VHH binders against F-box only protein 17 (Fbxo17). Designs and how they scored, part 9

Target 1, 286 residues: F-box only protein 17 (Fbxo17), of Mus musculus (Mouse) (q9qzm8)
Amino acid sequence: MGARPSRRQMTEARRLALTKLPPELLVQVLSHVPPRALVTRCRPVCRAWRDLVDGPSIWLLQLARDRSAEGRALYALAQRCPADADADADADGNRHDEFPFCALARFCLRAPFGRNLIHNSCGEQGFRGWEVEHGGNGWAVEKNLTLVPGAPSQTCFVTSFEWCSKRQLVDLVKEGVWQELLDSGQIEICIADWWGARENCGCIYRLRVRLLDEYENEVVKFSASPNPVLQWTERSCRQVSHVFTNFGKGIRYVSFEQYGRDTRSWVGHYGALVTHSSVRVRIRLS

## First folded at step 1 (VHH)

Design f01 (framework vhh_7z1x_3)
Fold by ESMFold2-Fast, scan of step 1:
Structure f01 (fold): chain B 286 residues (1-286), chain A 125 residues (1-125)
Amino acid sequence: as target 1 above (286 residues)
Amino acid sequence: QVQLVETGGGLVQPGGSLRLSCTASGFTFSSYAMNWVRQAPGKGLEWLSGISGSGGSTSYADSVKGRFTISRDNAKNTLYLQMNSLQPDDTAVYFCARDLGFLDEILSGYYFDYWGQGTQVTVSS
């Protein structure tokens, strides 16, 4: 607090003055406002501002300001993005996303590139976001005593003595990666998972990751079937990773599916531990 | 609870045939690969054959390939071993075992979580 207004007070005063500007100048000015503030503060001002925020021009100008190699490649693809994306409309023409309608706005708001699209990747929120099948005593969530680099939480999921599975379906379009961008051949989908066993315990672990079309039909699949961990093995946690490239057109979903069990028939949760599951999207350079 | 119950063992003459059955209960039978394992007197365990959960994939030990046929009926929760051209060396206790492999996967080795009680097969004149 100095002799001048705070940033927030200046923004509010400027907003009031901006209602008097021609649309062309208003687009330029609003393009400097951060994505969340465009939606939460600018869009409610009046119908003219709402129409601008719902349209592509402001968002395209924001993308143009990222001068990295990735930003320049994205901007070239974004110029071909339609104002209304068909992927957000059902068979009756109803849009599932009521706000915002522009695909570029969704991309800017959700920032999907490099972000982990798996929700609750370590069990830090229990089983939220996962479709779970419980074999034996089922899955449990526990503290992970093995360090996993980059994990957002020191928790993990652990299976019991029967096969347990859990699945998460990632809707790439709803995460902000619009259909034309997915179909461009310049997108890479990077998956990873960490698995292992407790001290003096054995486990079997399987990973299946499928790229699905809009009807949830399998188009491409990656499967990992590493060797079982034996009973007398020290505590371990190992990474599996894969990058999907050149997967063609029509991909909408990533289905991330884990299967695990222990090698003992004893009750409890002494099977496969899984944590730090990830699905990330990036743009391929050149 | 998981149960595996073997039937069909007995005394048979050399060159004869015998069919073993294993009835499974307490789990989704079609989701697991199943195996046959035997133990001859004074010897260790010998894996004989495995079949995937769907029945689409089978595997055999060289000692029984061409003589034994593994099959399953998922509607009846039953595993079978058809044994032809039996020899005295086939005399053993035969065990049905549930694989740690899932769906269409057969694991190589002796990674089984549930075993039947065993059924005695004796090949003698």
Scores: ipSAE 0.012, ipTM 0.421, lowest interface PAE 8.4, mean pLDDT 83

Design f02 (framework vhh_8emy_2)
Fold by ESMFold2-Fast, scan of step 1:
Structure f02 (fold): chain B 286 residues (1-286), chain A 124 residues (1-124)
Amino acid sequence: as target 1 above (286 residues)
Amino acid sequence: QVQLQESGGGLVQPGSSLRLSCAASGFTFSDYYMHWVRQAPGKGPEWVSSISSSGSTINYATSVKGRFSISRDNPSKTLYLQMNSLRPEDSAVYYCAKEFDLSELIYGSAFDIRGQGTQVTVSS
């Protein structure tokens, strides 16, 4: 929105004048409008504006404004994006978004670069967004008594005395990273997770992150199996991280899966603590 | 084809010692963490001890710490558990387990016992 909102608002007369512009000039004018406002303010004005916002030209011009090395590399790849590419089509060809968008529009609106693509990364919303398997007394969400730098919430998940697992499937295309961009060899997928144990508790923790194709077949895998934590150990929280690069073509999904259990107890939630899970995407320059 | 063969269990009196052995085959023994897990009647599996691939990192459950000692001989592909000052609550079937990757956890249970185990009974 900016510091002077009234300057960004159009009078009715000004909106009517703009609808009379030739499409090529209208595209140039509308390309100066921020992505969210293009969808929420400009798209509803009339069918001509809607058709422009639903097409790639405005979004390509948005990307052209970032003249950093990363921005220029992205723009070159964006120019090769097919006009019929649908960022919202799932593996079965179904669209799920309320608004029709091209792949470039989805990228600009979702802003996937640098953003954490894992939802509910610390359990701040309970188990929302996670597919959970409960061993023993299952997973619980509790306050994390150990400070984790950068965590959006001071909460964590904790396992019971039998193996618990939880997973999240990140659809990179739905998050805005179109297929040709993923196939470019210029994308890095950065994953991280924090795990530990409560005071006077012991745990085993495992992490598996897989890059999957459009059919959900495994193409590349990263596994972490740190040493078990001894019972009667001080509370701890440790990071595991990995960067996927040069993973080839056909990647669509990131499967992020955690496993943990207590090493001793037969009741309660005294096992592995997990929090601040992340999947982030960035462009790598050669 | 991973094979683990436990041995050395028996019936002993409280305060006695036993040494368990696990002979491994079908995988590169020196590349994996190894674990001892026990299961008492009416209870789930309880982790007892772990040893890293090189033997440099060793961990024990609190109930056995100071009494049990885990070791390995990579050339002979054998895992050991020296059990001292045995107590009635140590009575269980003892299993050795290879460190598993996550694919094995999904397709084979985390509680998948690869050997027959060895029975340890501590009673008067």
Scores: ipSAE 0.000, ipTM 0.155, lowest interface PAE 18.6, mean pLDDT 78

Design f03 (framework vhh_lunsekimig_d3)
Fold by ESMFold2-Fast, scan of step 1:
Structure f03 (fold): chain B 286 residues (1-286), chain A 122 residues (1-122)
Amino acid sequence: as target 1 above (286 residues)
Amino acid sequence: EVQLVESGGGVVQPGGSLRLSCAASGFTFSSYALYWYRQAAGIERELIASIYSGGSTNYVDSVKGRFTISRDNSENTMYLQMNSLRAEDTGLYYCAADIFEGLTYEDLYDYWGQGTLVTVSS
């Protein structure tokens, strides 16, 4: 009837009581704790809790709690994931990042399914996260006066009169989608981008999205080169989208590459508007 | 360094044949759409043939049935087989490559060759 104690705040008495439980009961109790709290609050408590958080069993139980069709399909695939499999480990067992947990923990902590894996998708943080090449007056970030449904910010990137490009490389394994899951044939990679022009302005826009292997070699690509907007009397934003499926084995990265320029001006930033770029991962249902 | 180098041009009599080659280096050839353009003296450059990364081809009406475009991704080379040559086929032949398919604006292409001269005369 009253307020329950926060899962984020475990009292010393409560903590001491839990450390006296048999390992199998402790795993069940801790499986109710959200992923970030398992790492930030539970892992430091004692060696037994650290060993549980560093192992796969507790994370497999986290996945088992999602009883949706997607959750059940993921759980079946996760049961086949080797506890020691880590795509970040080199030939000597050294990891290229500092993630100390199993692949299932990374999935639970990063929650990649449905999340936009493109950072700074609308330019709300300037050019952070993007590798940018400037032609003419370069890229600018501005307020987007055209409604883009679902955009996290009403900002956009705009090109000048010479070709501008920007790219982002998404490491799917570091985002939590482990290699055996990518290789399962049950993963879809959904990409989208919004592009347009200002009133009385013209632009050329191109999108290239590539699926790359661990050596950054191209395996599959999608290219979009819609007809140029020469001189429009009205502002517009249009969506380009594509779903990669049945792409085979060995995919690790998504390279998301945008290109644009103005068709009429020789100064300023009146070219292609791009915003709400996305790369999302989902599991395919039969 | 990125290069497209045309070869195979020359002087040929009407009704003769030539095979042009476009050798590519410095980029992932198999991913690119490839084009042959022709420019005659005093005439604007025109698209003659295209071949896309998936192998689909297009031709301008005046060369359909006479010219065949092809590509060999293992050799990074594109070809134009020209049969039943006519005086009107005389010109500089340029190859071009673009990562995007279907957008045929010359100023947008990633790479252009230097051209090879074809002369059809007695």
Scores: ipSAE 0.000, ipTM 0.170, lowest interface PAE 14.7, mean pLDDT 80

Design f04 (framework vhh_enristomig)
Fold by ESMFold2-Fast, scan of step 1:
Structure f04 (fold): chain B 286 residues (1-286), chain A 122 residues (1-122)
Amino acid sequence: as target 1 above (286 residues)
Amino acid sequence: EVQLLESGGGEVQPGGSLRLSCAASGFTFSDYAISWYRQAPGKQREWVSTITSGGSTNYAESVKGRFTISRDNAKNTLYLQMSSLRAEDTAVYYCAAPLSFDEILEGYFDYWGQGTLVTVKP
């Protein structure tokens, strides 16, 4: 059949052959490439490939391959997605962020459905990702001696004898959930948190989760204020959860805010423990 | 419904003593740890002392050995016995109970009394 080139030479020949395909066939071929490789390997090849990766067709074809009920519902909504530049444009026609791809690309790259959008959910990276306010001796990160199902790390945050708070702002659009999808009425935002007290210690714990518009104004709020845990209780860790549905149009952010303190005002970290905080997004089937 | 009412403040000379009281109502006093805080002119509020429901006490380093916190559960009253008073002890003294979950929205985490002024004159 002829001489066999080295693997490197054969890979180069394959790339050169692909650049000679008609655009419609090139789209079909590239649509089989995983999202990260499209951006990191395919996009740099030439201007024509760059233009295809920056456009919606390849990404829409990838979404079409999920044939679950959820996948089909998402695909129907994705077909109604406007050109990303128009959807994200400000008053001057500029995009709201520096993301160079369409909204469908962002969704495919970030894969927001089912993923925990809270970063550093158990304190496994210290306080990274959290905006913290330290009362008394502040927050500490410690090993959690109570097993929490599904937690990515057996660590927790523990408050001191004065009120401590920490918050995280989740930008749903930057996480890949484009504005028209959020406005569709088919999105559920699922939040959860685990809280407790140490053995023979007491705590006060509060959770406030707010859905905010693009100007960071509160639209919808969930608050949990369970009864204070008094001293002489066993070590415990309990879940609070809520699902936001039918929240209307204009939601962009989830603000996840925790508050806690010791009921006994002991010096050190004997207050509320919190861990395995989560914000997850899913599509609702009618 | 919840009230904390401080009393016992006044003017005193350096080295003198004062006894502050905080009368509590509208909640089960004996179930809660209760604290004294103070705010000197032009400064932020600082924690002074706490007594737990079980009677254990804690003190800020600046007052340790000079101040004694105590409680009378039958009278729903918190006390702060202050001795060896110094010019730097001049402040409005507040008692605080960790009862308000809603105060977080307003930037207030505790129920606070209205305060009682302690002035240490040279």
Scores: ipSAE 0.000, ipTM 0.165, lowest interface PAE 16.2, mean pLDDT 79

Design f05 (framework vhh_3k1k_2)
Fold by ESMFold2-Fast, scan of step 1:
Structure f05 (fold): chain B 286 residues (1-286), chain A 123 residues (1-123)
Amino acid sequence: as target 1 above (286 residues)
Amino acid sequence: QVQLVESGGALVQPGGSLRLSCAASGFTFSSYAMRWYRQAPGKEREWVAGISGSGGSTSYEDSVKGRFTISRDDARNTVYLQMNSLKPEDTAVYYCATDLMEYFGLSDEYDYWGQGTQVTVSS
């Protein structure tokens, strides 16, 4: 069966009745509403509901319902999450996002654990989300003739005969992984990329993934620079992957940077093929 | 060919001001973060300031906050460092940097550095 609704659409009369509930019962009722509906439907009802949704108690109750080993470990850490709102000093940069001033709410709404934080990972939306440098004939987006397991689209990026590069900066805090959780030593950051070349073509491929602090200073780096291939002989795309763990405190961003070119200098797009780029975060079990 | 060329270094009096420029070529400048570093004699290279390629975010080392301002002109492919209230301890060679990871094994931190420009703050 499909997912069951946790909340029925409320009539005006029912909304008015709910606003008259004691705070302890209102928290209980609202804690059963899915994260997206709490923000989009419940938060706008009135200031009292907004203040509850912006606070941690409802979100802690949401997290308490995940009974997995990962959910229980997260709940223990979430109970120590500091408030990200200050009544005497407004939280700069958060208001214009029109989201609650609660890190737990952002985590629940965005669900960052296990999700690919790279946008447009296969070029299925062209170059959206990527900062791109075009050498020669530039990057192209093409149908990938090689099946890549788990790829959300059968597309790939292909470089030209001069160096092409593209990068994406992932803000882990904006994706819902609050700073104290990143600093806990309980987080792993898993990166992966798939690369290759067309049959009877050669390429040079390079990957740099950096963990950056709030000032975009490099703290930790992973680099992959496989040997250039003059020709590929009916080979599938190759994966490179790395897991960052025990990276210390102060990490905020992941910088994911790809570089490639053709070894044959052919006009057109016969260089490095890249697809299914990923950055995922997960909690480490004890 | 990627090139970073710093300019504007000079001898200045304490309390003076100076503006450094870094002209970039050979890559899509507006797509990349740019950074300033400095190296004083006998010291390791230290980060000074950074500016993002998107969103206009800036960042500074604590000792220069409020005195230095980083900015960029994407139409001219140039990043700037405005230095105010200069102190003798600001004396260093200042370097512009960006990451393009074009060269295998040449750098553990950055693909490209400029040649540097000397700033001396002395009476």
Scores: ipSAE 0.000, ipTM 0.128, lowest interface PAE 17.8, mean pLDDT 77

Design f06 (framework vhh_7sr4_2)
Fold by ESMFold2-Fast, scan of step 1:
Structure f06 (fold): chain B 286 residues (1-286), chain A 122 residues (1-122)
Amino acid sequence: as target 1 above (286 residues)
Amino acid sequence: EVKLVESGGGLVQPGGSLRLSCAASGFTFSDYAMGWYRQTPGKQRDLVADIYSGGSTKYGDSVKGRFTISRDNTKNTVYLQMNSLKPEDTAVYYCAASFPDDLLEYWGYDYWGQGTQVTVSS
């Protein structure tokens, strides 16, 4: 508010003129603006524009432009979306965004479909984003000498001679997948992980992935306990994958939990190596 | 190295009582499910009792109401109180540990003790 009174009054007069535009014409004009520009350039202009950008109508028009089978299915579901002001608040209302958006705006801006929702999936940022429990000498991050297709980094996490675990909680609503979309029965949650052992080493590896409600209570889970890799088994990196479908209503979080250790109790980091962990969301067709 | 050391086994008369103990070392005991299993020659190990890290318990059908499993996280020890013993309870009793405890049914036990003989006979 460092502006002179006359300049502020001129800006205010322009803003007031824009707020008097018929809503149907304003929606038509703003529907041609790219999603990011709607938030960064249009939303700050005045309260009427902010209310439209925070509402669903403009974002429905953006979604209607996707001609794919997935886009058409999403558009049909999006038409049923309520006008949510803040999809990020918990039941106690104690958390919200600095710049609140409607659920459809968050979806368009974050583009969650097909994106890996696991942060730091290969240990390229150390342990950032992971809650870690260390057994023996704990987890280490090292270069993965085994090529893993599609991995964003050729690094991996390695366990010690006692059980190590790490988990990540994915907030699907924060990632743009709103409540009614999750409850539609047309969402698939696709889970994958890569695990293995070093050359001439053995490991035990386990994966638990849980779908949690808004209170972080378990609703559905997937567990993988593949056969242990013995010490004399050649170096390998194997994929575990699962797709959650028809999981019912009330799902909000994915808890991705890894467990591993060495089979031979060697001091150091000669246990399970894990990398390229992923949680992806897609719409089911048919 | 992980060690599970059973004690308290022996010879007891029918209708008697016996208390087994299992002292655990080499892991964070409080995070593990602990269990007692028994084996008769020529058969697989059968569930006697499980106790989870949170204190929840599960019993084999043949021992419900007679046996009680408990744990002391301060002493890293799991116990099996056996009451109203029958000749059919004669077996080698094994202490077992598994992590994580909430997935015990899917993964089974990771560590086993050497076993302790319980004989119920006159």
Scores: ipSAE 0.000, ipTM 0.176, lowest interface PAE 16.1, mean pLDDT 79

Design f07 (framework vhh_7z1x_3)
Fold by ESMFold2-Fast, scan of step 1:
Structure f07 (fold): chain B 286 residues (1-286), chain A 123 residues (1-123)
Amino acid sequence: as target 1 above (286 residues)
Amino acid sequence: QVQLVETGGGLVQPGGSLRLSCTASGFTFDDYAMNWVRQAPGKGLEWLSGISSSGSTISYADSVKGRFTISRDNAKNTLYLQMNSLQPDDTAVYFCARVPLDYEDFLYGMDVWGQGTQVTVSS
């Protein structure tokens, strides 16, 4: 056979052809590139490409390609997204200074719909991401001997004989759900938690999930206080879940707070087992 | 006539091993979780390890984790503590203790204590 041009030469020719396209056609071509590659590979090419990636048009076109009922509803809301919607760009957003500050870009890059917004949901990274209060011998992270469907790890958190608590604050806007989308009345916030006790152990478990405004004031609350697990019960792991809908305007944060203790003050870590905590966001179809 | 009796203490060299036993009588041993606790000279009580009634759930204090192993034999009404890689600062009186079923406010969660067995780690 004949010699083919080098892969490098073919890549350079293709890149040269793309840089010669009119902006309107370039936007259409780049809109087919996955979000991470747009930021990591396309954005550094030249100033013109950077300006296109930093703008909303490419991201809006990516959203337009999801023709499901959910995708079409999201696209209609996305068309109303303000170009300057990133209200907190100068605070913690410093960690994303190299990324576009467009709210639509954040949504596409983070893909918040359906994803678990709780980090380290099973204790697979110890206590990273959690604000922890230790009572008695405190919290421990241990292997979960009870299978929990869909859990990313077979680990769990376990409390001691005095009240232990841990909390995670989810910033919905930083996770990609811009303020106008949250205020649309078309968003559902789905929370879940798994809790139980060890074999022959008893526990008291409580869950408090709060929707907070930008000032961290409570707007809506869900509380679960299931009956204590009695000693001499088989190992159990039970789910608590709730869906927030019609919560109004001004919501920014989800505060996910767990509390637990042993029922009989047993020294060590024999209280409430908690694992596979989740906060997920989805669009409601009317 | 509820009682716990510890045995197996003694003098051991640094780096050595000891196995402590605690024999229970006067109650249904397999209904109760058990603990090992120690008291070093001039110091307070330190919780070391706990084991569930069935033996399936075990916890250790950080100071002994990886060196000590708790176990139980419900057929013999006996609790054990295998102590490896002993150091001079492990010198203490070692107590076994029963965890009460209904005492939320009891200090250290224990209602019955043994008399203690002396462990001395010295060259």
Scores: ipSAE 0.000, ipTM 0.165, lowest interface PAE 14.8, mean pLDDT 81

